VH-VL binders against q7kth8. Designs and how they scored, part 4

Target 1, 182 residues: q7kth8
Amino acid sequence: MHLNKYSEVVERLENEEFEQVELGAEVYQQLLAIYLYQNKLADAKLLWMRVPANLRDDKELIQLNLLNIALQNNNYADFFKHIKYEWSERVKSPVEDLLNKQREELFKLMGSAYMSIYQHNLLELSLMSEDELKHACAALNWTEELDGDRVILKPKVQEAPPARGNDDQLLKLTEFVTFLEN

## First folded at step 4 (VH-VL)

Design q18 (framework fv_durvalumab)
Fold by ESMFold2-Fast, scan of step 4:
Structure q18 (fold): chain C 182 residues (1-182), chain A 120 residues (1-120), chain B 108 residues (1-108)
Amino acid sequence: as target 1 above (182 residues)
Amino acid sequence: EVQLVESGGGLVQPGGSLRLSCAASGFTFSDYYMSWVRQAPGKGLEWVAYISSSGSTIYYADSVKGRFTISRDNAKNSLYLQMNSLRAEDTAVYYCARRGYSYGKYFDYWGQGTLVTVSS
Amino acid sequence: EIVLTQSPGTLSLSPGERATLSCRASQSVSSSYLAWYQQKPGQAPRLLIYGASSRATGIPDRFSGSGSGTDFTLTISRLEPEDFAVYYCQQYGSRPWTFGQGTKVEIK
């Protein structure tokens, strides 16, 4: 994936927002979804502030804003909770790309935090199929072991970082641990 | 550091032509809408032209429509303004300006400007 | 086109005083799409405020904007020596983008 994927669509939608006297929720839905995918979090925050009061009861736009709030607050557990939604065709592509991007980030964080992880917990959190998860783990050289009727995933040991972790990294790891253990 | 550097201004007679250039650095030029804004000596600001990030959408002020052409070369991080059929009232400092990162059609960074004087 | 009228044309104040600058639009500015710029002699304009009230990156908190519809205000709570300049408002609610004629804030 590359962050320039939606550049033409964004240009069109931004121009459409300018040219229309009364804008429907569809333009805001698409712009918000693409901004989140592009990691333009400041743009996403300002876009929500510009949404007219009469459009703030649109169900899909509300759901997209829950993703926006989760990402603004670095609340990854809420992100994966709220992304489980029946997305319309107009936002399905950028939302799927966003999900895949966040899954990739999740695997990086999990690989540094855990010595072992139950497969069913990652399947529930990541919204991946068992085959997709197995392929991702194999690509990262994670190993798997059986524990009765459950599968345990073991991340490959990483070189310890030279500096102490920053506050943001520790916060994210704490949230993931809390989510997976309750 | 975001930088916009204009060049190409000078003295020209009425009916003449000039091509202004703006060299951009310190940001991903291809992601931003760009504009030219001018300021006549001792006067206020006047928007002249804007161009989308891809170059596909272009708008002009009525005062320059048909005489000026805005263009860009994203590979060279450069913005251009071709000015034809120049008139005395086109005399101004011409600024290259970047549209804000959020959708808003305001200008978050400006170049130093280049002076265009149209006089006999 | 929307015509922006700024008042006063010149505001003479001393450092430490509060400055209040007005920008009035000939018709309603959609979604408060209004920006404020500062310009010093021989320099390019500098963005201060966008969306009527949002401060741009690096702008001190003594600068604030307010207003909606046709009436907008830029306030400088306590003037510093570097704040004496010309200020322009700009609407971007409808094409063409238009600027006010400017308010000069000068030292008394």
Scores: ipSAE 0.000, ipTM 0.498, lowest interface PAE 12.5, mean pLDDT 83

Design q19 (framework fv_durvalumab)
Fold by ESMFold2-Fast, scan of step 4:
Structure q19 (fold): chain C 182 residues (1-182), chain A 120 residues (1-120), chain B 108 residues (1-108)
Amino acid sequence: as target 1 above (182 residues)
Amino acid sequence: EVQLVESGGGLVQPGGSLRLSCAASGFTFSDYYMSWVRQAPGKGLEWVAYISSSGSTIYYADSVKGRFTISRDNAKNSLYLQMNSLRAEDTAVYYCARRGYSYGKYFDYWGQGTLVTVSS
Amino acid sequence: EIVLTQSPGTLSLSPGERATLSCRASQSVSSSYLAWYQQKPGQAPRLLIYGASSRATGIPDRFSGSGSGTDFTLTISRLEPEDFAVYYCQQYGSWPLTFGQGTKVEIK
């Protein structure tokens, strides 16, 4: 079977949404979290539009939609800001997988440009432990240096710039750097 | 590229049976819900049957319920429609169709169709 | 079941003109679950629009969808020769899935 981790769960939840006359927030929470993890952004956008008015005040669903909005807009800073939430057991697994996936994408994006980042700022933003961050940096050949009592991380310089599709990556990097600065 | 290729259509007498096949390629077949949609000559489209990616959830149009059986073999990337107790009204081009990327039962890719003619 | 009625049945236009196709539902279509398809003679249908207004991959921006509830519209801003075809709407808000009867867009 070549289905991804949540495909069977998604089938059951989609059937539940489509067949049920009255639906609770639980189904929308799970589907939205899984769609975001699967990068099914069109599905996520349409799902949010389908949420009934009486369920739009559900706190966890609102929080998941903030992640949805951030990802629709390719805004890493907003994503990492809003993922700092006490997630229920119902969505914890797909949200954790989404966080790990977005961390990998962020590190790849930052590796495409030369930057200097204080370790403590990136730890706070990414919600990684110091050991996890050191492992990720080692895997990507990032270097570290001491600035007094603080650690500065330096991504590996990309020697050949890739063909440019648009300027969205530069805008995202600028927003991310602004967020990390006081 | 996504391709769906139907086969198995032909001429059959009322009360007879036919089995249609759809061969899928260019995508991970086991990740997608599938449907059969038919079109009578010179007429519009009619949804016939729907099957989930695992095969566990199946739905039929009332006009074919109890006579047609949809099934799939994910190892062979194939979708099937077993048609029993065929009627003149079942005469149509039968399309294999893939459920779209977004949630909801719309169809993003269609096969070329296979003609089923039910006539004495 | 939800019955979809398309109008006009036939739309006769010249290349370069705007085409506006209507699809009306007998009951409100939940969540704007409405798709549009294009079909040419001897060919399978091709998805144009889903969710009432989202263009499918590879569909030119001259095609746009709008509407909600019971009234939906497909607009082709500037007809190209390849756009002369039959167009079908489909609802997927309620079982069973249903299609409109089609609108034929033909050369004047």
Scores: ipSAE 0.006, ipTM 0.545, lowest interface PAE 10.4, mean pLDDT 84

Design q33 (framework fv_durvalumab)
Fold by ESMFold2-Fast, scan of step 4:
Structure q33 (fold): chain C 182 residues (1-182), chain A 120 residues (1-120), chain B 108 residues (1-108)
Amino acid sequence: as target 1 above (182 residues)
Amino acid sequence: EVQLVESGGGLVQPGGSLRLSCAASGFTFSDYYMSWVRQAPGKGLEWVAYISSSGSTIYYADSVKGRFTISRDNAKNSLYLQMNSLRAEDTAVYYCARKGYRYGQYFDYWGQGTLVTVSS
Amino acid sequence: EIVLTQSPGTLSLSPGERATLSCRASQSVSSSYLAWYQQKPGQAPRLLIYGASSRATGIPDRFSGSGSGTDFTLTISRLEPEDFAVYYCQQYGSSPFTFGQGTKVEIK
């Protein structure tokens, strides 16, 4: 988690929320996006609860809250579904960073357990280009096999860690596999 | 492990000036908002000023605006309060306080306080 | 500004009893951004509760907070000798950040 990139911005926006009686949706949009990137999920949940009624029909804020809900529920499929949106410039940077962070988490989960995934499904889910995916797989030493005109990706064999904490990772992986097999 | 140590308090005449210091240790000082909170003898707590982790955002209570200046030196892990044009009603124990990790200006660690007495 | 009124002003109890402290706000506190602090004579305040109900690190489970809107409560389920102190509520839902006047919990 790289919190330093947004530390000054979040300080500014938190101060604006404290000091101003009438706030536009822009402040809530930016704070919510940055909180999600920083994995401050409790803060994100409380922030949504503070959004005034007159701002709750803001389209971008609603879309950011769909990301918030997905992350609160550890739902990778919903996250990658809802991040496909035309984000405004004010939130584009933290949303892109959040996307990249979630891609890294996804690759870790897939790599920690053996699985096979069709390249086209991973391209559609991750929003990566073919070139980006090839570079990521090469860096992680993943292998590929051909199934007709389709490509199957196979992660490097991993050893099971001794520590527990597998329940959350297994839940996320199960949801991801369900999404891919639909 | 978290420690905040105030210094600089003392007796000063009305209209005088005093500079308070707070030395922080046991945490990454540059990651936290910091505040000064005061307490008059036998009375309750009053928030005085806060400063963001970078030092770019500063806010004051109306009672001290224009007279007090909050500042910080992240390289020295130090917080400061420059107090000018002191009044009898500024007599209080001044606490250095760290903003809590979660959203909002609540204070998870406090220094021992330093007494400022404004009297002739 | 939001004015916080604590009641009772003084609560006289014996060790082992339950203490219930009230904090009432003059207007709704956004998102239950309310904290409770304990202060013993000659000492700095100590954070007990933040966000109305979240216990701070190292605080015993006999301390609990509840409430929302304008009415908040701090409960100490079974008073220990070290719990006799002054307790302050603080709202941070809007600027300026304000404290209540305090409730003194004293030994009978």
Scores: ipSAE 0.000, ipTM 0.511, lowest interface PAE 13.6, mean pLDDT 84

Design qg1 (framework fv_dargistotug)
Fold by ESMFold2-Fast, scan of step 4:
Structure qg1 (fold): chain C 182 residues (1-182), chain A 120 residues (1-120), chain B 106 residues (1-106)
Amino acid sequence: as target 1 above (182 residues)
Amino acid sequence: QVQLVQSGSELKKPGASVKVSCKASGYTFTSYAMNWVRQAPGQGLEWMGWINTNTGNPTYAQGFTGRFVFSLDTSVSTAYLQISSLKAEDTAVYYCARRGYSYGKYFDYWGQGTLVTVSS
Amino acid sequence: DIQLTQSPSFLSASVGDRVTITCRASQGISSYLAWYQQKPGKAPKLLIYAASTLQSGVPSRFSGSGSGTEFTLTISSLQPEDFATYYCQQLNSYPTFGGGTKVEIK
């Protein structure tokens, strides 16, 4: 369902880009943010290539492209690093939706990679509040216990799916595990 | 299932008019531009222009202004190509093809083509 | 208009052959180039877009390369169903097509 959110806005902005010769950075910012949210990574890559030279110094567009590069490379650690930015009202909504979507993927990866996780590590990576994280853990039936003054989260054990077509998911898990261990 | 279904073959005399239809199904009609492409017998593909399915605004390639008219009936998800004052040189297969509204989109679905023959 | 020059116009090949078709643009079009296959009596079918991205369902023996003004379509091992006419198309401005390359059996 995520792909249908912002469809009217995308259609309007795509029409504007397609029919107009000179555009400001605002059109490219919004399209890039929404393409990333919709997981239209090919569209996002091509859009960046179309950005005119005079707009390539736009700070917010550069930041959005760092998210684009992270997602093109399945680099969740870089994604969560670069999403820490003061986003303008023009892109705040799709960027927040993108963050939430990537947090959902993070929980999926964490649930399959770890038997136990310190709460503070997951809070730092995910940019969630304690309340948001507790709500998400409860929904997934993760349990918590105390280790001194720290909280340990225990994901619900899932059976690995039989056979995987390629190693991309394993590579993402390895990168996340390395990031969290470091 | 995305489909573009065109009207059947037409045989016309010079000076007559023809109206070719292209009925879309399986997607939101107004979210994709409709393009028209001509192919004369034994010749290559020639882009004629496009129509914005949201606004109804047509854009014609050089050489296809005047006698050629693109129009829509959004209530039945159908695009039309009308050719007036037909000439022998208009003999061709006419294709409709959809394209998303951005430079990164391509002609991903085509109609089957409508043969228009103009002979005396 | 951006003009596309496609070469060769005709080629004869045998099953199993490596086939290369070139497309040259009159000005830079970045990667906004598509390749289409057309069989006799049929509508064109999209094979490759963005110069090198294979359309879903298209066999891996088809590949595209190039950027700017020079582009190539390659069929690594020609199959009987590949005998067709191939067209390049630029979409960096108002769309234009190359003249086509007819691939015939020897």
Scores: ipSAE 0.000, ipTM 0.470, lowest interface PAE 14.9, mean pLDDT 84

Design qn2 (framework fv_nivolumab)
Fold by ESMFold2-Fast, scan of step 4:
Structure qn2 (fold): chain C 182 residues (1-182), chain A 120 residues (1-120), chain B 107 residues (1-107)
Amino acid sequence: as target 1 above (182 residues)
Amino acid sequence: QVQLVESGGGVVQPGRSLRLDCKASGFTFSSYYMHWVRQAPGKGLEWVAVISYDGSNKYYADSVKGRFTISRDNSKNTLFLQMNSLRAEDTAVYYCARRGYSYGKYFDYWGQGTLVTVSS
Amino acid sequence: EIVLTQSPATLSLSPGERATLSCRASQSVSSYLAWYQQKPGQAPRLLIYDASNRATGIPARFSGSGSGTDFTLTISSLEPEDFAVYYCQQYSSWPLTFGQGTKVEIK
């Protein structure tokens, strides 16, 4: 994953927004999607605040802002709920990249949390196939246990210290526990 | 089916005025930026003017600034081009065109055009 | 303004042959370039947008490539209905501008 993937597109779209000569929802849609992918959450929040009132009835832009709100609040359940949308070709690429990035963050969080999760719940949430999930778990050396007719996934303990401080990890764990509870 | 139909063309003397209409159907007119593009007989295409979804923003080619006014009536699905102080070099087929998307300022649908001839 | 230069001015070919049309911009337009086809007495028809995306309903034999200042429209195998004038258009900067056109005519 490379965060500079959309740098040229972002520069052009930012210049269009700054010019304020002629703007439609499509400019805001693409900028918002790319900002979320790049984890530029402050930029995403400010961009939404700048969206003109006449463009706030655009269905796709509203849907992208639901992803924005979920990520601002570190709410995985809302994010994966709202990403299930018929995205236009204009934003499909950055949205798919965002989905893949958030799946990676979810696996990283589960590994850091050292908690168990039912395979069924993770499949429903992540939009992965059973084969895709099994491949990802095998690559990370996660183990499986049977609980009747259900499968429980157990992350392997990570050796390296987390990149974030302990407080950030605790916040993410709290959000993740809330997600798992419902 | 998307359809754009121009009307109002004709023969007019230099210095006079003419108004072109473009009737849209088959799509939500109020959701699209609209443009006028012209083509002089036997020559290439020249962009003329643009108007935003709600009419709040307008922009013109330098050749027509101060003389032409673009406007729209979303309740009637109609785009207008008011042409004042017409010159011989304004003689052209005028096309009404729909923009692809906001930052994609290309034209996905065109009307059949209406001929404006400025001659004495 | 950005000037678009199309070459050749006229391309004489037979049905079944490959046509390659060039469009060069006086300064970079990134990928903000479209191609149109125009037949005598008709309005232009969108073929390609964002340099390489084929418009709805356009046959697979039409393809666009390029970025920055150099762009190409390719017709892999000419059909009788493809003999027409082709225009490129940039939308990177105001005013929007078109090339002067390339006429593809039957040999």
Scores: ipSAE 0.000, ipTM 0.471, lowest interface PAE 15.6, mean pLDDT 83

Design qn3 (framework fv_nivolumab)
Fold by ESMFold2-Fast, scan of step 4:
Structure qn3 (fold): chain C 182 residues (1-182), chain A 120 residues (1-120), chain B 107 residues (1-107)
Amino acid sequence: as target 1 above (182 residues)
Amino acid sequence: QVQLVESGGGVVQPGRSLRLDCKASGFTFSSYGMHWVRQAPGKGLEWVAVISYSGSNKYYADSVKGRFTISRDNSKNTLFLQMNSLRAEDTAVYYCARRGYSYGKYFDYWGQGTLVTVSS
Amino acid sequence: EIVLTQSPATLSLSPGERATLSCRASQSVSSYLAWYQQKPGQAPRLLIYDASNRATGIPARFSGSGSGTDFTLTISSLEPEDFAVYYCQQYGSSPWTFGQGTKVEIK
């Protein structure tokens, strides 16, 4: 995964915003999507604050800001809910990259917590196909167990995260579990 | 509390070079664009240069283009202005200023200023 | 380059009076205009941004209005500390430019 994949595009778009006052929604859409992908959450938050009032009724920009809010709040459930949208060609690539990145983070969090989770719940949340999920689980050495006619996924035991990071990850995991159980 | 402190001003002969520093504190320096604005004694304000939060975008007033270079070191919370080929007309108090909300092009906080005098 | 013209150059008033300062742009700057106050020996202080938004900590007696090419800064009732030079600044297009200033002085 290339963290700097969009650096040249971002530089060009930042230059356009910097030099022009009458920018269309398409510039803000692209910058916001790429900032979220790059995990530049402070930049994403401040960019939204700078969006002119007349552009704040743009449907795609509003939808991108829902992703922004979800990521600012570490809300995985809201993120996966709001990413289900018909994205335009100008943002489709960075949004798909963002989705893949967030899926990787979700799997890492699940694995570190030693959770057991029903396959159907993770399929619904992650927006993966059954084949994609099985491939990802196999790559991570997760195991399957049957509970009647349902499949339970058992994450591989992972190395414990750093002490300070443990509290934050536990909070995120608690919110995720609440979503799955409710 | 946002604080900006300029340094490096002084008396210098025409044609010489001088570097100004601006030390920032009280905010996440790497998240804000920064400006240099000058004011000749008894005169009004003149925008000099701007640098984006990342350092990737830089723009200059026509009066200083090719002679002045703006730069920043985000690891040290410091903004710089390298002034080359100085002229008597560059005599001014130089202020560093923070760009309003991230990419706003107004100046929400200003330093106290540092005097640059270019004279024979 | 957008030229900003401030009027009057000097405004002589007494405490308690209303001050109205004008800033006119040579071409439209939409709402991308800020106002600053500068006292002798001090750095400028932001008063108003985006034509009408009051900056943090700025008293309610200061208000801004206008759009396009014609802008006004109003001080509803002058306090002794309000006697200063006021500058408008546009950021509608680069390069960013300032007006020449209006001096508000005690009559």
Scores: ipSAE 0.007, ipTM 0.487, lowest interface PAE 9.5, mean pLDDT 83

